# VHH binders against Mitochondrial mRNA pseudouridine synthase RPUSD3 (RPUSD3), part 1

No score or structure here was measured in a lab: all are predicted.

Target 1, 326 residues: Mitochondrial mRNA pseudouridine synthase RPUSD3 (RPUSD3), of Homo sapiens (Human) (q6p087)
Amino acid sequence: LGVRPVPEDAGFGTEARHQRQPRGSCQRSGPLGDQPFAGLLPKNLSREELVDALRAAVVDRKGPLVTLNKPQGLPVTGKPGELTLFSVLPELSQSLGLREQELQVVRASGKESSGLVLLSSCPQTASRLQKYFTHARRAQRPTATYCAVTDGIPAASEGKIQAALKLEHIDGVNLTVPVKAPSRKDILEGVKKTLSHFRVVATGSGCALVQLQPLTVFSSQLQVHMVLQLCPVLGDHMYSARVGTVLGQRFLLPAENNKPQRQVLDEALLRRLHLTPSQAAQLPLHLHLHRLLLPGTRARDTPVELLAPLPPYFSRTLQCLGLRLQ
Positions, changes and structure headers below are counted from each chain's first letter, unless a header gives other numbers; antibody chains are not in Kabat numbers.
F, E and O are the ipSAE of ESMFold2-Fast, ESMFold2 and OpenDDE, as the mean of both directions, binder to target and target to binder. V2 is 0.75 times the mean of E and O plus 0.25 times the DockQ between their complexes.
[cut] marks letters that were taken out.
Atom coordinates printed by the task and the answers are left out, and those that the model quotes come from them; centres of patches stay.

## First folded at step 1 (VHH)

Design g01 (framework vhh_gefurulimab)
Fold by ESMFold2-Fast, scan of step 1:
Structure g01 (fold): chain B 326 residues (1-326), chain A 120 residues (1-120)
Amino acid sequence: as target 1 above (326 residues)
Amino acid sequence: EVQLVESGGGLVKPGGSLRLSCAASGFTFSDYAAAWFRQAPGKEREFVSAISWSGSTTYADSVKGRFTISRDNAKNSLYLQMNSLRAEDTAVYYCAADEGYYDSWEYDYWGQGTLVTVSS
């Protein structure tokens, strides 16, 4: 799409007044093998097929900067021989005509989220952007805006979420766990104080479209922050089970007592989404790095906005729930 | 100015040892997780090793038992002790630092790389 000068917190909404698909259209989307959701990467991709998919996912290209709209499920790094974004950067660089220059990652979201990935063929440009992002975070100026769909509506229309988080190895999986009142010793042992801003953009059918702006970086931070708001992200099969419900009232369950399990949605929500319980168990995480603010060419220039369009399954979910990205 | 500067690369015989260093400046290194990556000519970039704020370490299977990652926060430095080097270890080695946990893969800083050649 492209880069635009934009005021902070100004959302770029998708406009679909006419040709808005009726909810019945959601039922007409056939399954694609084991994946009933459009926009997911096919299973068992070859290296060549992944490079082709990534080249098609380029949303902006300016000088040494190449911006991708990363599909959900693609890991950034991994074990030797594993098919990852990092593992195909040489082939992607070649396919984009960068014979003498290889792309390096400047900014990327984790495997389970989708959205913006910044790549640079110029190390100096990468360094400048990394410095910009780090300084902005330390000044508590958000540069990254995620879109998420939550199961439940946050009590406040906007706010800050603060939590001390640690990684803990539970039942063969590394899980993010909240920690009360961390000490200096806890911080040295891997506990990090985390902060995110959130804003509710739209609500409908017991769900919310939320903008999330992380001001710290931690594994699964945004998913866990929404769980702490009692509003887990749709498709969160790792942490959503920490939110319990009794007689319509939601509450937090201890992380150590609740193993990861496929997210269970109530009957009303399943009907709204036109999904069976089995299909809902395969729902991709509805967390998308939608917007990045980049520095202008000169120090005093207005920041420029970089946008990644929502994946088809995400847009479909919004349509089914009657939600609009402002 | 923010910088990650690798050093210690060079030519070494098979079975030899090298110690790579990465000097961080312009930011509070102790707040960051750090990692080593490498890229051999004509091959994909691969993960080598990572270390958290607490000193918890992770290693790629290909280097486990031979390489040791460590950090010195007082010197704002990251190290990779490479023992029992093989021809297959020949690559440009990159230092990376992440403001969050390394598993989040948010990349704040990357070095320019240092070449390690293992040859008789």
Scores: ipSAE 0.000, ipTM 0.154, lowest interface PAE 15.9, mean pLDDT 80

Design g02 (framework vhh_gefurulimab)
Fold by ESMFold2-Fast, scan of step 1:
Structure g02 (fold): chain B 326 residues (1-326), chain A 121 residues (1-121)
Amino acid sequence: as target 1 above (326 residues)
Amino acid sequence: EVQLVESGGGLVKPGGSLRLSCAASGRTFSSYAAAWFRQAPGKEREFVSAISSSGDTTYADSVKGRFTISRDNAKNSLYLQMNSLRAEDTAVYYCAAGDYYESDWYEYDYWGQGTLVTVSS
């Protein structure tokens, strides 16, 4: 009987070589090209191809309301001439049989996130829903729930993240920058106080599956809030570089000195994800607007829940890390 | 567009009283919640009191029973009546306005420049 924790002949046979970490259990999708992950929009889409992709992404349609599961990388708004969700709304409206009832955006997340987008063909309905979301936010009642996978595990299992944020134009890019103790002048110049709630759903392999509920609206708020918790979102190539590590201890680096760079993952995490460093540098942002609460048909009715399924690359990441939504 | 200007700060002896005023621009102020916050040297900004557009009030435990918040929508003004002042009430007092009354500073979009209250003999 007995216990042999470190046998000299630990079974280094030819059949066991490179098999202790299964290759097929967590397979990445797509070719070894520029975008190796399944569920991403193809590069160089035409306007018509984008409309077709968005039509296929409709997850719910009730009266004037149309709900999309937006792919990662599609901007909602942009410069004139850019291919964005907003720019194709007339064509999307036509493809859905809406004659003169053009869709307008009620609720959407930014370019880099995936998930729920709420559209309405009725301006009055859109206005009513926007007022509902504003009232809920004022009452500190979350209506939107995001799912994120973080590099690192938050110290608390749940809590609130508060930060004053500003947009700063650095080297041709608009970046979100935290501001300490904002003055009245700072607020007048566009600094906004932001708030998010977070809850750790599951942990594994040094990563966490986190639910995030923003109670304010600001560009890249959830990404920056997780950076402030020293747990950047997996696939965050804009802000993850603001978290430094020395001898296993994490610390926050100044935003002014730490410009965007492709996220670097440690070798243990790369092994678990079955990714090379080059492939990990192309990992899409693992931030997904998963759940949205709408008011019921009547004021006294229970709120209605809208859900967007996770993109294939996100589900693969969860499987590789042994994480499950509850 | 809401501009807030505080007044009424000064030096008061312990046990004394002081009334702070905050003047707001425009008729839109009456639709906002308003609050008073304070910050002592070397300390974080702390909540003092808030009042909703309908007149509901909230107070920090440290000032409850001693301070009274009120508003006059016809004059676009917010007030803080401070009684039984203590040395620990010494701080710069800030007027704030926002969409809903709460104890958290992030709920307020408009802020005054602050007025100094010193409680000392």
Scores: ipSAE 0.000, ipTM 0.130, lowest interface PAE 15.8, mean pLDDT 80

Design g03 (framework vhh_gefurulimab)
Fold by ESMFold2-Fast, scan of step 1:
Structure g03 (fold): chain B 326 residues (1-326), chain A 122 residues (1-122)
Amino acid sequence: as target 1 above (326 residues)
Amino acid sequence: EVQLVESGGGLVKPGGSLRLSCAASGFTFDEYAAAWFRQAPGKEREFVSAIYSGGSTTYADSVKGRFTISRDNAKNSLYLQMNSLRAEDTAVYYCAADLGSEWYDSDAYDYWGQGTLVTVSS
């Protein structure tokens, strides 16, 4: 129980008490506003349907370079025989009119994230760009900007997140684990010092829209970095369980003992997002590779900016929470 | 094109040795985690061994002390030295590489080879 008729308020009603107010700006008239996960790939996609979806996802094409806005959930590469971006590159190349050259992956957002994928039909161009990205990382110049929605609001409006991370193989899964005070021996044994820059763009309903720029390369770095800020990314079913809560206070749980679990959202957030607990357990990771910087025509030229628009479910989440991307 | 090509599989008698190779193109192993997996007939794919960017290694209990994973950065190749082979080691062996979160966000490994068959039989 706990369901009882509430006595009517006696004589001090506002306009909100006298009539039903709209719940908020996420009440869209379109099909996308009525579907919480619009923009996800269909579950039983054929190769041909995947190629059609990827062709429709082209956001830029300049010479040998083709840029895609990859949907969440599509692996870039995987097990032999799996349907992945890599596995359909020949068909995609043909559909784009590339006579004798096949597209290769230069840089991509991972399976769970959405956003920019940079492809090249010219191996020499791909090599040049890969060297540019490597040089930029070694110089600690960010070339990638992700957008994320976090459960919780970071204490600082911007900053850098530093953590020593290792890959640990637990129960058949590679998990990213933080290491406190790594020794020289730890570094030689594969522990890496990692760095990300973050900036809070907007806050609302206990959540934040955050820009993340990785300055190092490590598996699941951005998800784990937000967990270390006690603000896990919405839809993070791998690492969010490492943030514990007691009486509304958040704290970090030991990574070794906290296996991947479907993220659980509190009732207030579920109501704001208009999701059931079952739907929230299937919420796609709200991590989107939004911006890539490419080299200009000459080394000193202003970098060229590539942008991928947010997927419909991501935009819906922002609208439900009252968050704006600038 | 990012590609992994395994080689070195074949027929070996119990107690014998084999060295598997994995040649990489489109990236280098030096900065990334790489691993060997295997799939025995009628079984699920299982982890065998991994090597991390700093050179540390991990082995499945079933192969520890018998198998050695290594890299040759000059040849951009990953190796698995298999000693004291048993009938239970019969499987297709797969090379896998994890290029990190900026390239791929996977719960396992981002790139996989086509596999090479190892048969341990008298």
Scores: ipSAE 0.005, ipTM 0.276, lowest interface PAE 10.3, mean pLDDT 79

Design g04 (framework vhh_gefurulimab)
Fold by ESMFold2-Fast, scan of step 1:
Structure g04 (fold): chain B 326 residues (1-326), chain A 121 residues (1-121)
Amino acid sequence: as target 1 above (326 residues)
Amino acid sequence: EVQLVESGGGLVKPGGSLRLSCAASGFTFSSYEAAWFRQAPGKEREFVSAITSGGDTTYADSVKGRFTISRDNAKNSLYLQMNSLRAEDTAVYYCAATEDYWSGEYPYDYWGQGTLVTVSS
């Protein structure tokens, strides 16, 4: 006797494409609407459409350097058949008038982050820049500045966030987990001491616009660092549920007992953002690699500043919350 | 198609040697940091060794002086030479690669399916 499961949504699904078609583009931008999520990549992009989108995302092109403003949700690398920055790099190279294998990635925002990606058509330039970034981090000199919008306001206006982090596989998901008082053995076995600088730029409606400068590299470091400050990033559907609230007081839940959950925002914040709970559950991660500092050609040359403008959904969030970069 | 395929695992006696190989395809291996991890039955996955794109190596304390990591960029291959094997080295060994650890926000992007190493008398 076999078990035959009933479909989750009886009466749904058979007409999925037909249901999308009759409503037109404005009505069928998805259950989430266009305006709150403007600037996201369309669903079901072809390889050619992704290359066109990335070509349109070029924000600077000087000599061998090509700088992209990467959309949120685009992975740099991925599984076979998955469209990623790396998988379309040959076609992107050709679209920019370069040889198929000429462009390489120097530095990229993670999948869930948006913002600056550095590409180089010159291997020597890529190597020089990678060494520069490594040296700067070892010297604790920030080269990357992220912008984030947090749920909650950090207690301090600026400071350092230090945490020992490990990657742990929990119920089929790879999660970044803090480690208290790591031993020398823990450190040698892959537990890393991580460091970020933060500065609160503006506050409003119980939220903050924060600048984050990582001085170490670890998966989801900036998201977890803000969780440790009890101020999770807006759109963080992986780690935000680790912050609990009782009688208005925030506290940290254990990571192993708190599986990833879509972020839940309070009613006042939902009203301010003009979002339903369902829309808030689909909010993109508000973490953007906004600024990179590159060395000048010579020791006496002025450093080069690269800027990626905020995506439209991010700017909308700032406007709704009354937050300004100044 | 991006793949990492491990080989060279097997049954060896304590004090013996084994060489693991990992074949990379579908990406520019020479630009990536590569590493070996292992997972023993009933234990968490643990770091074994890593090698940067430039050839700098790192080892876990438990394997220092016994294991040697190396790479051949012309063959898109990663190797782990395992000497003086102990019963505690029994595990499934995984190959992993990332676009130079410090360039991204994630530890390792690509993982192989693993190869079993059993050390017993």
Scores: ipSAE 0.000, ipTM 0.136, lowest interface PAE 14.4, mean pLDDT 80

Design g05 (framework vhh_gefurulimab)
Fold by ESMFold2-Fast, scan of step 1:
Formats: structure tokens, sequence, C-alpha cells
Structure g05 (fold): chain B 326 residues (1-326), chain A 122 residues (1-122)
């Protein structure tokens, strides 16, 4: 206690061998650090290559149920001749040994999101599950939980986002547009009141890892709901331009005057992500259907949980930002 | 302008067949679950059949094994093949569409057609 403090540079440092400090949470060395777009489907994929990729994406098989972790950018349905999940189901069924039983889609994440897809080789099982999901939606019980990384941190740690939305065809693109005061006629013409629950799981570097549970169904609902919170999803090149910034303050811009454009990230965030502006313009949508609840086998049973692991690019983004999924 | 237009209704004898069509315009039909409903004289509208984006189907018990729902997203069309028709199938048949981000059968139908009359003679 009567001893003078020693200088910080006293040169003791002989006890801590292998004391090389990493650069921080986002490391360039290692499997995830050097691969900002790892896990994306190659362009110009063949039918056989798609089937192989989907077979590798199987995360669960229980009786007639097959669960996939769908890559971002793969459409579920499309035009005749287009490569979609639906178009390759016969080949996928054969590759999984389901000779007489073709897989059908029970539930899927949309094209731009990644994550859970539920398939069934049994039509009766598919029908039962569709009834379960229909009843859950009507009862406002969330069955799906998405993970998203947002540019910005929501003001509340959790809450509900409500908006009336419509589809509007602008310059050859169907865009989701908020409606402030929908009339009875608007509702009859397709305007829907939408609801999502959100929870902030972690924050870092001006970004948040959020869980999103849609309680209604509408095109791009989760992307637009985060825009309404002034916290657009990373990789949202359709709707992020509706969030403007002046002198560091964020505000909502009208949808009709702010057409889709590649997302622009600030310099500090680009440095944290180890991305150029050009690379950030090519980021996939960081929206992943992570968890799905299925009914138990019997009435008294608890719901069954299905989980899809995050894509490699998503995990890299979390590592760069110092965010953890628990 | 959003429209669903039904066609193919008419007069048919018991045991006969009809094929109903529904043409969708003004929206991206492939993003929607679609369904057929019917309303008989003096009765409430009842569910007949539904189809998801990928072709997953469900049917009312009264029509199972007799009716087949199908879709053609390239033609923005929904179909109902009706076989072994009965006098009790006499109704106005309506096409309906429900927007879904999920590949499901729908639960609230946004768009409705004007209906097409199917009469099965006694």
Amino acid sequence: as target 1 above (326 residues)
Amino acid sequence: EVQLVESGGGLVKPGGSLRLSCAASGFTFSDYAAAWFRQAPGKEREFVSAISWSGSTTYADSVKGRFTISRDNAKNSLYLQMNSLRAEDTAVYYCAADYSEYDDLGWSYDYWGQGTLVTVSS
C-alpha cells in the first residue's frame, strides 16, 4: 500500500505469450472475414446445380416433412421454364429417394429473403399444416420469426409496427406503398392493415440485430415496416431510399418520389463491414426466416420448432458489427 | 385497375362436367393465393377450393374427388374442373385472390370477381 505505482511501460510482458491482438470483432483472416457474399447462389445456375444446392440445404427430415434453408434470391414460383424452387421439386424429390411421392411447398420465405422452406411429400400432412398456419394468422399468433440487421437502431427495444399498405405498379415494378388513412373503398381495392412485432436482440456500430414476427401477410411488409422505423434492413435496395438524412437526423420520404436505388451506407459503417460503396450496393437482403413453429403431433403436445442457420454473408456481417444471436 | 373475370358457367345435366376459368389483370397474380367460392340461391357464400403459389390445394368436403383446382401463372389464370355435377352444385361461382408473402392457401381474400352462374338441371 505504501509502494509507488510502476510505469505502464515497465516491460513485464513476459507472462502473456501469444499476445497478438486481433483487429477487433470483424477479422479479415478466417473463413467468414474474407467472404462478404458467401452463401449466394451462382449466376446462371443449371437445373442440376440448383437441385444439388437444394439437397445440400436440407436442414431437417421428419416423416413426410422436408425443411430447406433457402438461399437469398431464389424465387419459389415463376414463369414456365424459369428456374424456381417449384420447378425443380420433381428432381429434388427423386434425389431425396421419394420415388412415388412428389414434394409440395407448405410454406416458404419470399425470393429476396433467405431461410426456412417447409415441404411435404404427403398431401394430407400439407393440408393439416396449412390449416394450422391459417388458424394461427387469424388468431394473431406468430409462427414465423425472421432475423434482420438494420442500418440504425430502433428507438424502442421491442414493440409493434402497424401500417396500411398497398401494392402500386410504378415503372414496371410492383412496390409496397404506405396509406395513411385508408377508406372503405381502399380496403376493397386491396389496401391491407398490417402488423409486425419486433425485438432488438443486440446493437453495435449504429446497427441492430432484430427479430421480426409478421402477424399479417403483405409483400415486403418487414422491409417497409423497418423503413417506417427509420431503420432500413441492410441490403434493402428497394425501400431504403425512403429514409432521408439531414444533419445526422433521419426522416421518412414519400414513396412516390423516392424510387428504388442501391443502398448507400455511411463511411464508418463501410469501414466496419470492410466494404467499398460498390460492394455495399451489392449486399444481399439481410432478412432471414430463422424460426418456424409447427403444431405438435397430438393436441396436448407443445409446438415443434424448426430452425435455419444464418447464411455465411449474414454471419460475417454480425461478426464485423460485434453482434451475437444470443 | 385490378380485375378478376370468371367465365365457363352455363347449363349442364346431372353427371356432366364444366370447366370454369378466371382471368386476373392489373396485379401480379403469381404473388397471390387463389380460391373458388360459390353462393346458391338463398344460401350464404361457401368455400369450394383454394390453391397456393406452388399449387398446394385444399377442397371443401362436398366437392372432394369431383372438382380440381389449378392455376397458370404465365396466363394469369385460375381454373376449376367440375366433374360428376349434382343439382346441389347449382350456384354463382366466384374467383378470389389473397396476397401472401408465404406460399399458403390464404385466409382473407382481397380481390373478388363478379361471378359466373352454373346451373345443373334437375
Scores: ipSAE 0.000, ipTM 0.142, lowest interface PAE 15.3, mean pLDDT 81

Design g06 (framework vhh_gefurulimab)
Fold by ESMFold2-Fast, scan of step 1:
Structure g06 (fold): chain B 326 residues (1-326), chain A 121 residues (1-121)
Amino acid sequence: as target 1 above (326 residues)
Amino acid sequence: EVQLVESGGGLVKPGGSLRLSCAASGRTFSSYAAAWFRQAPGKEREFVSAISSSGDTTYADSVKGRFTISRDNAKNSLYLQMNSLRAEDTAVYYCAAVDTEYDWGSEYDYWGQGTLVTVSS
C-alpha cells in the first residue's frame, strides 16, 4: 500500500460496506495443509527464514525509512539469543543493502498484534519521528489506526475509551490492570490515564469490525480498552477472560480473578467461523496496525499515510462474519 | 538485539547503602519504562521499583522510603539507590525494560542476568 498524502489529523479513513450474510465461502481449503490460519509465520522458523519473511513483508521504502507489515506472533524484543524483530535487524539491514546503516525501530506494535512497523537507517530521522509521535499524542492528534474484530458489538458506533491503567506483576507475568478513580498519589506512583478513540466500521454475527486510535501509550491498552467495553478482541487469550456472562448479560470480573485464559467462543460464533473450540483457542489476535500517519517533508506539507494490508486469517474472519473494511 | 546488564552488587552491612546500575545496549533508553525485580534464594521473583518513560516512579511497600529508582537517558542507564539495607534485602537484583512506544504483553519483557546483593548478618 505504501505512502499517501492525507489531512493533518489521521482520523478514520477506512470505508465500510453494509454487512452481508455469511455463507460457506469462508471454509478452510485442504491445500492450506497443516496451517489452520493462513498468514501466520511457520513454526520453528530459522533466523535466515525470519529475515527472508521480513524482507518479503516490506511494504514501503523511502530514503532511510523502511516499513514492514509485521506478522502476528513475532516479538519485538526478548531474552538474549531469542528470535525477535530486534535480534534480526542487523541481518535484515544487510539483506536490504544497508551496508553501514543499521535499521532502528521507530514504531512497532507488540508480539500479538500484526501490522505496520516503521524502521529507520538514520538515527536523526528516527529521533525526529519519535518526537513527532510524542507531540501528536500530547496534542490529542491520532497518528495510528488499528483494525480489530471484537466478540460483541459496542453500544455506541463511536466514542472515547478512558481508563487509568497500571502494569502489575502477577504469577510471573506483567499484566495491564485498570485502576478505578485513581488518586493524585496513584498517578505519582505510576498509574497512567489512558485514552483511545474507537469507531465501529461494520457489524455482523454478534461481532464488530472496529477502528481504534490510541492517544496514549500503554502495554496492551487497546485489548484492555475493548475488554472495558465488554467487547474483547477476537483471539485475545490474555484479557478476554476478564469479561464474564450470566444469563446473556456481560460484566467485568473482579480484579482478583483476572488470570490469563484461552478465549472461549460461543457455539454460534464457532459455527460461523468454521472452528472447533481447540482451533479457536489458537486463533491469532485480530488487532492490526493498519494505518500510520507521518509528518510531511516540510512544515507546510500535508502528512503522509502508510498502510499495511490485513493478514489472510484476518480477511478470512471478516468474510466468515460478513464484515467489510472497504 | 537489546541487552540489559546489571552491575554494582556486592556485600554490604545492615544499615549500609549500595547503588545498582543497569546499562541498556542496542536501543535508545528514553522510550523505555524500566523496573527492578529481585529474587532471594529459594523464593519467587518479586517487584521492587519501576520508572516510566516520563519519569513517574512506583515502589513495593517493603522498600518504599529506602530505595530510589532513577534514570539517565544520555547514558542509557537505570539506577537503584538502596539505603538502610536489611538482611531481607539479600537477593539477586534484575532490571527489566519495556518500550512504551510498543503495545506488548508481559511474557516477552526483556530481562538482565542479575547482580547479587548480600546484606551481612
Scores: ipSAE 0.000, ipTM 0.182, lowest interface PAE 14.6, mean pLDDT 80

Design g07 (framework vhh_gefurulimab)
Fold by ESMFold2-Fast, scan of step 1:
Parts: sequence; C-alpha cells; structure tokens
Structure g07 (fold): chain B 326 residues (1-326), chain A 123 residues (1-123)
Amino acid sequence: as target 1 above (326 residues)
Amino acid sequence: EVQLVESGGGLVKPGGSLRLSCAASGFTFSSYAAAWFRQAPGKEREFVSAISWSGSTTYADSVKGRFTISRDNAKNSLYLQMNSLRAEDTAVYYCAATYTVEYGSGTYTYDYWGQGTLVTVSS
C-alpha cells in the first residue's frame, strides 16, 4: 500500500523470460567491451577522418545545396579548437570540389540527435531557405519530421504536446525545465511556450516508434516533450530520470531534484535489446531527423522531400523490438 | 499554390452508395491530415470524417458504420465511400487538409478547402 521503491528483479530472473518475448533477428555488435553500436562516429577522429566521414554521409547534392546525414554525437558548433561540423566546413567544401565558395549551415539538429543537415555554398540560397523554415513554423506548418523510439507507449496514438520551457544553467550543464504557470514576467525573461506534434507509427515490447514534428524551437524540446508524456526517448541520459516508476505506475519527478543520470532500462527491455545495463548506459539517443520538406523550384511546385536513412544502431533497435518504420 | 478538387457527387436513391474523391495538388499530400465536411441547405458546415497522416480515422456519430474514409498518397487523393445513404445525407461535401492536429483524434484544424461536390439523396 502506498509509494515504495521496489527491486527490479523481485520475484523473477532476468534471462529466464527471454523465450516468452516475440522473436527477433537482433544481434550483438562488436566484441564485449568494444563500442557495441554500429553507425556511431569513431572516438579520437582526426580532422581529415571527420571530413572523409562527412563526405561519405552526403545524401543529396542539388546545385549549391548539400545534404548530410549527420552522425549522432557530432556537435554542429562549439568552442575554438573543438572538432565540430562548423569547424571542418572549409575542408569539406574543398573535398566536394567547391572552389572559392564555402559551405554554410542552413539547418541542423543538435549534437545528440542524428539525421538531416542542410548546407549551402550560396549565401542567398541559405537565406531564402532559412526564411522559408521560419515562415512555415510561424504558420504552424511542420517542415521537419523526427523518428524516435520511446521507453513506454504514449496513451494517445497522435496529438500535440504543449509546455512552457525555460533553460537553466545547473552544475555546468544547460538543462531544459518545464514551467507550470508562466507569468508575464517569466515570458519576458525567456520562458517560451512550446508545441510539438507526435504520431505513434508502431508499438512493440512496451516501446513505440514515434514521429515528432516541432512547431517551436527550444533546446531539448522533443526529449522533454516525450518525458512529459511519461515516455522518454531511448538513449536520453539527460532527461529520462525525470520519469519515475512505482508498482508499474509512471509519474513525473521534479527537475530540481532529478539531475541528469544514465538511463536505466528494465530487465525485459534489456533482454529484448540484448544489452547489459552498462551497454544501455552508452546507448545513443534514438532521435533522428528523418525528413525535411523544402520549397519546390517554383512557388507553384510541390515541396521537395529529403530523407535520411536511419543509423545502423537505430535500425537494430527497431528489429530487436519488432518495430517497422513503413 | 495549394488546391483541393472534389468529384463523385450526384443523385442517389435512399439506401444507395457513392464514392467521393478529392485530388490534391501544390503540396505533399502524404504529410497532411485530411477530412470531409458537409453543409446542407440553410445549415452550418458539419464534420463528417477525418484521416490522419498515420492512417487513424475519426467519424461523426451520424455516419459511423456507413461511411469509410481512405487515402492514396501515391495518387495524392482522399476518398469517402458512402453506403446506406439517407435523405439526411443530402449536402455539399467539402475536402479539407491541414498540418495541424488537435489533441485526440476527434477534431482537426483545416487550412485548405475544396469548392465542394453536391450529393443529393432522393427517390
């Protein structure tokens, strides 16, 4: 009776129930103790190796527009001397045969997500596209569709998530924090009302494949929006700890008392993914910018769709869980 | 430029069937939620059925079990299969599309509308 901490292994063994789960062709990657997730950027890359990896990640080239499928973990911008996408643009431009024109970033997601990045060697094209994305967002027309795998299944098959969010700098980390009833003063001091649309594509093994479309721009918006649905994204080691569970019931914990910590997955999910707790602590964020809509060549033309294939670790997760993107 | 064009309306006897079509152009239809609305003479426009980009469907209570909404993204088309038609189904039927979805499957906000197709159910 009441709220109590319950041992995860109470009354059952972790491996004993593996055979009762739906079958999957999920396999372990690499040897034990090595980097187990395929598709992640290698550690200790040189500048030249990063440029080679990015050239191999080009998914589309049309005139001045170059589209990349960015690997998870690569920051777009950073401190001077840090190896980032922005820092290697001159070398990338040269490797792609662009003479005196240097690529500039039109649109990119943050370090922890993977997927589409738009670059342009023409500043005028970049400016036009940036204005297009801004206008579409103001008109509540989504141009970006993310794919995510969530721990838990949202109660609704589709809908909108609204939250007032603020950015707080706590213990050297910028954290996104929900605000329940923002005052006029709060809004003036940077609290923003945020909106995302979500759609459940498939469910299996207590997890969901979800499409997310942000209609506002805020740091870690999609991760926090899924936390507010009590369905944190797999690999979310920053915000997943804000979802607590007692006797199988999920609830939201205060951000102030729940600092970032590596995501802990239940024993059934660990078995299904063929991961140890230590390996799950290194799971990359399963949030991928899969689709972008660009304006057609002429104003009257149908928008152009750009698609980035899922990283191998993401596809492996889907196979292990019996989920299909279709 | 966005355009929705309805077709398939006509005169049908009570108990009969009709299939309405809506052709979309000027946008990526597969990314939009779509719906059918109708307006009878002297009455306000009422919701009939909606289909999300996920394929989930919602129906007004008056048409549940009789009408079926479907989409064909390869043909940029939306359909409404109308069975067991009644005199009360007589109306101009409108196709609508939007990126915006209200929380829950019951209601959508629609940015784009067609000009309508007349359905008359009488003997």
Scores: ipSAE 0.000, ipTM 0.131, lowest interface PAE 16.3, mean pLDDT 80

Design g08 (framework vhh_gefurulimab)
Fold by ESMFold2-Fast, scan of step 1:
Structure g08 (fold): chain B 326 residues (1-326), chain A 122 residues (1-122)
Amino acid sequence: as target 1 above (326 residues)
Amino acid sequence: EVQLVESGGGLVKPGGSLRLSCAASGRTFSDYAAAWFRQAPGKEREFVSAIYSGGSTTYADSVKGRFTISRDNAKNSLYLQMNSLRAEDTAVYYCAAEVYTIWSGDYEFDYWGQGTLVTVSS
């Protein structure tokens, strides 16, 4: 840009700002209320209550761009009549004072993830940003950084995870399944080669705080990539059971013989998190879209960094484990 | 709404010079970054040069030191001075203006014109 070359790498630590989270023990609310999963949406929300919650979740607003910190468990899209982010965009647009300018989704994480969602009231801006993200992925230039807490510590402090993945319907559930040596026919039928970069930020109590940057798009990619590292994400009740242990050694179980089941944490980890096994079975997925890089308003402008604060339950988990984001 | 009209293309011998012009109507160039792209026969469109508000410029490696982009906001015009032309510079040259944002690593612009043909041959 200008007189300097355009930056082509937005890797880990590239002009990133992290919120400080001090090391310490997990603290419960008090004798009158124990809320280990503060920050979750109530289970029986009305449409109006969801709109109110999303309005409160706006973290940035610049021109036509509106950025949300999406709660875990909220689907982005769904069947007609389902309560989803997409289904309430007209009401959200009205609540934000957007006159005849309906918000549309530019980029969002999946239902189980929390974090950044980028919305635009301008279709042209949305289209340009979507092309920007597509081009960045094809150029292997990371634009999105997720934070995750893993059960287990990756053997390497950083690296890349590659896997061919397919979406398979098993026992009434759509599951992401790794494929070894995919054929050309497999690729034509939807098997996709996927790539993510990871970096261990902190370790403690047998767990790790990991930054993940996906360079491809596939359903549940980051969860499955961490499973392939034998370090499933905390709160992953879909894929964590694919990692087995025998005499302290971890190994990957075949997906075709392993149905989804609620994650089981060992006794030491349960004690450290101040959770019962029943409470741990309800642990929200600790996968958060923390940072997103956007192009500047003009070519000469510096890239725009968007950050979403961690949910309260996520921050509590970090405190219990003695992990710091920065 | 911006309309762009390119002109100045023609046949030039290797080592020669040529100046391309792009005239804008509707809105002023001072409100946008503006750029030149080219498409050679049988090849994909490629970025050549861009100019931003305040006059900073960028160039593709293949044209650095030979081409100069400039803008005259009072005349609502964009120019490309091409020196030391090579056979590899033969292409249709397009003028483009940025609308909202410019993406790093690759440039996307709107308001593409008709193009002007530059042929470099003996």
Scores: ipSAE 0.000, ipTM 0.146, lowest interface PAE 11.6, mean pLDDT 81

